# VH-VL binders against q0atu2: the designs that were tried, part 75

Target 1, 119 residues: q0atu2
Amino acid sequence: MLDKKARIRTSREYRNVFEKGKRLSGRFLIIYYVENALDNNRFGFITNKKIGMAVIRNRIKRQLRAIVREYQGQVKNKHDIVLVARAGIGKSSFEGMEKDYIAIMKKAGLFARNANKID

## First folded at step 3 (VH-VL)

Design rb15 (framework fv_recibokibart)
Fold by ESMFold2-Fast, scan of step 3:
Structure rb15 (fold): chain C 119 residues (1-119), chain A 121 residues (1-121), chain B 108 residues (1-108)
Amino acid sequence: as target 1 above (119 residues)
Amino acid sequence: QVQLVQSGAEVKKPGASVKVSCKASGYTFTSYYMHWAKQAPGQGLEWIGEINPSGGSTNYAQKFQGRVTMTRDTSISTAYMELSRLRSDDTAVYYCAREDLYEGDWAFDIWGQGTLVTVSS
Amino acid sequence: QIVLTQSPGTLSLSPGERATLSCRASQSVSSSYLHWYQQKPGQAPRLWIYGASSRATGIPDRFSGSGSGTDFTLTISRLEPEDFATYYCQQYDSSPLTFGQGTKLEIK
């Protein structure tokens, strides 16, 4: 789903993002994000029991990874980003999660800017 | 198999210092914060502080600030806690514990077996 | 610092009975950062319930945790002999990290 190098894997790395990062909330997602010293972006995913049973949490985690992978080329380089699923995400559609992710990332200024149209 | 193995019991006189070790195995040592806790005989647990094994940065509870020093040796995956100017009320079992993100919640998922330090004249 | 007060200090019950253990915080603690540990004499503590209500791996379903804000509870629906131990609550919400004083569950 995501390359191994694009994943936040250890408690130390997650803690760094939570302690030093900025936080932004959407309808179904919260992101925590901080610049890193690497040449690539890394993503972490948190789906806690407030969402529902393990089968629902695992589905949400897989779907969030698929969304992140699809849009990873749009994300400004050199960031560690943690996605925390909110309790209501279990009732959302895949499209709803995707739209929330895009909205949050744009609001955070993490998507690449587009050049203005010129004559 | 993930485990933390601590050094053996120590008997010290007041004013001495003690250095307890905690050897990690079965995981990437530098990837997880290490914590230390004190448990006096018949009493509850008390948090002493934490160390980031990667960079060596530490954070101590104010009660122990100035007397405790936490270090690590990444070449042998071992964390250390040194407590100086020992007093009788430092008599306790000292535990090391690994911090992990357990299904989204920070918790101490793996503990060492404990080291009894007795301070007596 | 957040002070955690556990009650009762000692709870004397018989196997088969229900146990209810309380942990009260001096200020609000996020449920995600309230945990329970079990400790038997001569042994290290073991993570038992994390995030106020989630059982750690291998913990029997007779154990349940609940609560939010300042009031948290650990319940054992039908005590087994191996459940008699000391239980500690802990908050990870703010530094310094703190533990409650413990509730010792002992055989009547």
Scores: ipSAE 0.013, ipTM 0.647, lowest interface PAE 7.3, mean pLDDT 87

Design rb16 (framework fv_recibokibart)
Fold by ESMFold2-Fast, scan of step 3:
Structure rb16 (fold): chain C 119 residues (1-119), chain A 121 residues (1-121), chain B 108 residues (1-108)
Amino acid sequence: as target 1 above (119 residues)
Amino acid sequence: QVQLVQSGAEVKKPGASVKVSCKASGYTFTSYYMHWAKQAPGQGLEWIGEINPSGGSTNYAQKFQGRVTMTRDTSISTAYMELSRLRSDDTAVYYCAREDLYEGDWAFDIWGQGTLVTVSS
Amino acid sequence: QIVLTQSPGTLSLSPGERATLSCRASQSVSSSYLHWYQQKPGQAPRLWIYGASSRATGIPDRFSGSGSGTDFTLTISRLEPEDFATYYCQQYESYPLTFGQGTKLEIK
């Protein structure tokens, strides 16, 4: 479960990320992301009707929140990030969604490196 | 209680301007986009445009571009729509409406009561 | 712009009957961006169904929405007296945002 302050919930905040943010597509996920002026990261989740029935959309949303929560400590601070589920995600496994999330976040440069690691 | 309260009815002559207000209460005004819609007597709804109350950016339907101006005052949680160079076919009830996100779907969840603007010579 | 055409323009029925209201789009609209509003005379519109099929808070389960692509439907399984109103569909797929012309549901 994500802390309330770590969630994007208002239409203005979602639109800000879509309008000013960068976009990166994975196999099952699209992320939109922008740096914020807060002390923390915020995440939004979009699972629209083309994914499937409400039971499928609710499962996907729950699983995506779990994945984000598991990896929240690796995400560079001060970002608003919206995850949009692509139509094909309904047929993916949890492992498939997790791998796609990690890959897209790394490609976006959003996973922080340990400050003491050397190249 | 979340509500939008609009200014009272106006009667204007052709060529004049009208400025309708929409005062928000019960929520954080700057967190939700505000939209405006027109409804001519006995007719359906027509979207005019939107404003981001935080930054003040706007987007207008092409039909109203050049005649409509949307603004806001964050200190009193009030949005404004000004329509200039009024014509008889601008006679209508004008609504403000709040946009909210419902499970990824943007919809107009809260509406003002409407402001009747009559353009008559 | 996306034109939404509602049919019929007026639907005359009695309480207890089933109502079916159509909304057809000139271009494909994602179900996530198709909404329905109810409006009674002298009142502001009220959000009724969002995302083609989800009931807004407090809306009775006799109301259902369905459809995808260009064809959307609002169904009332058993009309109650308070259901007689005008219903508008609306798209958020592309700018300018547009509404259908409305279907007026009236008592026969």
Scores: ipSAE 0.007, ipTM 0.620, lowest interface PAE 8.9, mean pLDDT 86

Design rb2 (framework fv_recibokibart)
Fold by ESMFold2-Fast, scan of step 3:
Structure rb2 (fold): chain C 119 residues (1-119), chain A 121 residues (1-121), chain B 108 residues (1-108)
Amino acid sequence: as target 1 above (119 residues)
Amino acid sequence: QVQLVQSGAEVKKPGASVKVSCKASGYTFTSYYMHWAKQAPGQGLEWIGEINPSGGSTNYAQKFQGRVTMTRDTSISTAYMELSRLRSDDTAVYYCAREDWYEGDWAFDIWGQGTLVTVSS
Amino acid sequence: QIVLTQSPGTLSLSPGERATLSCRASQSVSSSYLHWYQQKPGQAPRLWIYGASSRATGIPDRFSGSGSGTDFTLTISRLEPEDFATYYCQQYGSSPLTFGQGTKLEIK
């Protein structure tokens, strides 16, 4: 699990990322990201009702947090990043979500070049 | 402005080593990977390797593994490439280049002017 | 490693003509990681097209890039004298990074 200091927690902080950040879409994920003035990265996770029932949304949120935690050391510092799960993610495998996360983070320029564990 | 300035031309004997420097200015040195490429006379570009200036981690093309060492000094925003056991086919212009997040795509947006290394007996 | 093959090796044309330069990869490359660089004699390469189709800052709109998978193309719709140079494609998708051997665009 991610440390509380590495999480975006308030509605105001989420709004800041949405209003001022860049947006990039993957197959199952959308990320919104903006530089912060802190000494660390912060992550937010959104799995809305359109994805499915609470049990599915909670599973996806847990899996996304696990993926983010696994690759956190490879993310370039001082960013607030919000992951929004797209419709259809509930039918994806853990591997599928992981591949999409790596692809989109590399496309955003947020990953160290050698961060791709899939190949 | 963003700039990479490399050290001057070098002439070396076979078997010697050469260390080329690349000094960065105009940006946060530790936030961008630095790459090195070789261009032999009349030939194309060949990637040698990369360094993460923040952590110092490196990755080299297999062809140069064992002969190349990349380092950096964050206090003076300078990257270095050392090539050992020089041979005549190491005669080339060596470039450093910064990779950037170019609208979500990773590309070499800023290049050093190049350093000519001549290996002659 | 991914091998990039550029064709032709040398393209001889006159100002005002259309140039088409090919880059073919031995394996599929995401278009996001296929780039083109221009190099003039005695100068460092300069980023020209990134992500297969996006012009770098200051690059004239007579230049366009296209392609996906294994086949990529750089097109110059109407050559100007300053466009005669060597063009290199590069893939960033797989280590080791590789460049094509270059296409030299020369005055006929």
Scores: ipSAE 0.006, ipTM 0.553, lowest interface PAE 15.2, mean pLDDT 85

Design rb3 (framework fv_recibokibart)
Fold by ESMFold2-Fast, scan of step 3:
Structure rb3 (fold): chain C 119 residues (1-119), chain A 121 residues (1-121), chain B 108 residues (1-108)
Amino acid sequence: as target 1 above (119 residues)
Amino acid sequence: QVQLVQSGAEVKKPGASVKVSCKASGYTFTSYYMHWAKQAPGQGLEWIGEINPSGGSTNYAQKFQGRVTMTRDTSISTAYMELSRLRSDDTAVYYCAREDLWEGDWAFDIWGQGTLVTVSS
Amino acid sequence: QIVLTQSPGTLSLSPGERATLSCRASQSVSSSYLHWYQQKPGQAPRLWIYGASSRATGIPDRFSGSGSGTDFTLTISRLEPEDFATYYCQQYGSSPLTFGQGTKLEIK
């Protein structure tokens, strides 16, 4: 799991990213992202009820956190990033979600190469 | 028809700079990363770097860091690569190439025809 | 950086023969990040196989790609005259992106 320092925890912090951030859509994911004034990155995750039952939403959220954690060392520092799962994500494989995450982060200019390992 | 068209051959003296253009057509220019590669005479391909045409962010191979600058002009769907402080070993064909990030597993699916840059005194 | 080593450097064969081209990585590369390009003299490279095993649009079915981890192969089941060219493997998994040195497929 991501530690407390790397998580967007409050409704106010989520709203800040949505209101002031840039938006980029992938196949299964939408990201909202903005530079922060901290010394680290923070991530938020949103899975809406249109995706499916709580057990499916919780599985997707865990898989997205695992993906983000594996690649966090390759993300450009000092950003708040919120991942919003699209309705179709429930039909995706773990590999499909991972590919979409890498593609969208690279397109946003937030992702370096060496993205296939943590550190 | 998806196409990348590069500027013509250049002859430069050591110490000069060269700026190569790559004009895209037939697709949404800002939706695909653009890469640049070098091929010295009789040798293989070497990756120089990439640019995200949407935001303008770049990433360069360490070997070229400090001498290469990649830019783009979205109004004319054109990417540029400028290489400064030219040396004889910069003599090469330079290619631009489009990355297919969705369906093509980030492979370079479309390439420019190449631009020969000759560095000689 | 990930070094890609292609073997052989030159492969001399006749039309009708089977060709096997190898690409070995100095560290593990996801198959999704390994691609093959064909290049003829005086021309730009052309995407041939992406994601280790998927043929690019228009590429004949006599071409197949395989492999995972550090060992990847491009196979041509029955060579045609137009297949004689240089083939490069490429990895997208880590920066800097790298190409192999190429395998030149030439007529015997």
Scores: ipSAE 0.006, ipTM 0.578, lowest interface PAE 13.1, mean pLDDT 86

Design rb4 (framework fv_recibokibart)
Fold by ESMFold2-Fast, scan of step 3:
Structure rb4 (fold): chain C 119 residues (1-119), chain A 121 residues (1-121), chain B 108 residues (1-108)
Amino acid sequence: as target 1 above (119 residues)
Amino acid sequence: QVQLVQSGAEVKKPGASVKVSCKASGYTFTSYYMHWAKQAPGQGLEWIGEINPSGGSTNYAQKFQGRVTMTRDTSISTAYMELSRLRSDDTAVYYCAREDLYESDWAFDIWGQGTLVTVSS
Amino acid sequence: QIVLTQSPGTLSLSPGERATLSCRASQSVSSSYLHWYQQKPGQAPRLWIYGASSRATGIPDRFSGSGSGTDFTLTISRLEPEDFATYYCQQYGSSPLTFGQGTKLEIK
């Protein structure tokens, strides 16, 4: 499971990533990312009302956390990364979300080539 | 149109270095990883390494670690591979190739024409 | 490192025949990370099949790819003269990236 130390939890922490971070857009995801002064990565997740009803947003959020957890070992250390779901994500499959996540993380230079390694 | 154009053939002596270029056109250079592969005469393909043109990060096969250096110049959309301390078994065609993350499941969809490097005394 | 073993090394067939080319991985590879390339003498490789089963743009439907885990296959249902070439499988799943040694399709 993705533990407390690996999660961005406060509005202040999210705002820091948005204001100081770099931005890359994928098909279903946008990431904002910035180097941190910690010895670990932290992840945040934003699913806004444009995606759909709460049941859809909660499903997407759970699936994104599962994807991030699965590929956590491939991510370069010392980054705060926020995933923002785009409106079209509600129509994607789990595999589609996973593929987009891997592609955008590689494009950002945040992923090792072993991104498909399942531990 | 998307294409990769490599520098011309090189003849080098053992112990020398060679630097091969690969110029990209028709796409956003920094959006796709670039790979390099070797093909010795009559042999199959061998992966040398990769570079992320955006950040400049590289990853090399252990066999070439310490002798290969990959760089890029984003202002002219050109990737480079430099191989040092050349040996006779470095004689090969060297290819650059683009990795397509979105439409081809990370496959190498566009290849350069190849650069023949001959190492002879 | 993942070793890809292709068989046969050379396959001698006539136009009109069916060809079956195998690629076996030393450990499991996600189908999304297995690709096939065609190479003719003096030319650069060309992407042929990606993600184990998807034809690249412009590739005739007589070509099909299949497989998962450690066993992958490239099939040509009815050979045409232009299909005679060397075919390489490749895995993207782990570093170093590796290619099979190739299967040479030759006329005979």
Scores: ipSAE 0.006, ipTM 0.584, lowest interface PAE 13.8, mean pLDDT 86

Design rb5 (framework fv_recibokibart)
Fold by ESMFold2-Fast, scan of step 3:
Structure rb5 (fold): chain C 119 residues (1-119), chain A 121 residues (1-121), chain B 108 residues (1-108)
Amino acid sequence: as target 1 above (119 residues)
Amino acid sequence: QVQLVQSGAEVKKPGASVKVSCKASGYTFTSYYMHWAKQAPGQGLEWIGEINPSGGSTNYAQKFQGRVTMTRDTSISTAYMELSRLRSDDTAVYYCAREDLYEGDFAFDIWGQGTLVTVSS
Amino acid sequence: QIVLTQSPGTLSLSPGERATLSCRASQSVSSSYLHWYQQKPGQAPRLWIYGASSRATGIPDRFSGSGSGTDFTLTISRLEPEDFATYYCQQYGSSPLTFGQGTKLEIK
């Protein structure tokens, strides 16, 4: 479970990331990201009805939070990052989502140098 | 309960200004964008603009640019829309509406009851 | 400016019938940005369908939304007396935000 301080919680904060942030698309995920003034990272998660039933959406949301938590130490500080799940994510494996997340974050330049070698 | 309560009906002469208020309750006012829309008698809805109640930044439809001003007072959780240089075709019900990330999509989930502004000589 | 054209302007039907309401956009709109609102006389609009196909909280399952690109549809499978109202589509994808002119659903 991510700490409350690491979560984007309000509609306005999500709107700011979509409006001011950069967008990168992966296979199963889209990220929107912008530097913040808070000295910590915050993450938001969007799983809309196009993904499937509530059970599937809730599973995807839990799995994405777990992935983000696992790699949070490798993310460059001072960013608000929103993960939007694409419709096809419901048929992805956990490993497939994890691989997509790492690829997108690396492409965005949001992972610290040598992230794959950090213990 | 989450609600938006607007000020009462106004009757104005052409050339005057009107300022409509929209008081929010039941939620954190600064956490959601506020929008304003116009509905002339027997007509459809027309978007006027939006305000970020946290920073006060605004964005207006070009048609209203120069005549509309949106403001807010965070101490009383109230948004305002002022329309100047009123014309007869400004006669309408004006609505405020809250924008929420409703199940992942930005939509207007809560609306004020509307304020009738009549412009007549 | 994206123009939304709703048809028909007025639809006269009886309770128990199926209603199909159309909303066409002048250019492509992501389904995530296409919403429907219901409005009854003397009342404020109410969010009805969001993201083209998702029912808002409390909306009966006889209502369904569909469509993508420029062509969107609101369907009511079996009309109830309380469903007679004006329905507006809205796009959120481009400024200025715009609404269709509405389809008035009235009792025959």
Scores: ipSAE 0.620, ipTM 0.875, lowest interface PAE 1.7, mean pLDDT 91

Design rb6 (framework fv_recibokibart)
Fold by ESMFold2-Fast, scan of step 3:
Structure rb6 (fold): chain C 119 residues (1-119), chain A 121 residues (1-121), chain B 108 residues (1-108)
Amino acid sequence: as target 1 above (119 residues)
Amino acid sequence: QVQLVQSGAEVKKPGASVKVSCKASGYTFTSYYMHWAKQAPGQGLEWIGEINPSGGSTNYAQKFQGRVTMTRDTSISTAYMELSRLRSDDTAVYYCAREDLYEGDYAFDIWGQGTLVTVSS
Amino acid sequence: QIVLTQSPGTLSLSPGERATLSCRASQSVSSSYLHWYQQKPGQAPRLWIYGASSRATGIPDRFSGSGSGTDFTLTISRLEPEDFATYYCQQYGSSPLTFGQGTKLEIK
């Protein structure tokens, strides 16, 4: 699970990332990201109704949080990052979501060079 | 007020290049992807490609790969699309359009007015 | 690439009538990635319906979108004079992004 301080929690904070952030699309994920004035990264997660029923959306959110936690040490500090799940994500495997996350974060320049999975 | 304003009409001869501009105002230019589309006279819309104004990364449709170059200047909130080695079938109105996340789905919510490029011998 | 085929190419109707515009994809497209745009002569396209069924801001409720998989429909329940325009469907689910060829809605 991500530490409380590493999560975007308020509507105002989400709106700031959407309005001022940069955007990058992957196969199953879109990220919006912006530098923050804090000492740490914060992550937000959005799964809309087009993905499926609440059980499916809750599973996706749990899996995305687990992926973000696994790789958080490779993410450049001082960013607010919102992950938006695309409709097709409900049919993806955990490995498929993880691969898409790594690819999109590297493409955005948010991962260190030659970044690897953090165990 | 969110607005995209494109450069004026151009007349070019075959083999020349054209560079169309798209100036953004009323929003944070680097926060939204910019797309370009072609519309030949009496025809439908055709996607050319996209640019992330933040990092400058681009993705082009295969049909235009090698002839199109998309760039931006963040200091003046302007995106550019350059098409080289022009042919008669490049005669068209070219549009820029902003991509926005509309309640979890992304769509082209703001469009430029279009730039007519005529390629004639 | 995903090919979007719109039918009919031209639809001639009178104000007050119902219009049904079809968009068929060569491959399955998630409804979240299917959008409709309205274009009038000499003007840029305008976002009309996004995610197959959601009306963009300010679009009258006489417009509705539906469909899934490969078959999508834009319906206008009772045509007004200002509705006569060309409508394009678009998919955002696969690169390259593609548009249908358009359906021109014209006054009979």
Scores: ipSAE 0.006, ipTM 0.557, lowest interface PAE 12.5, mean pLDDT 85

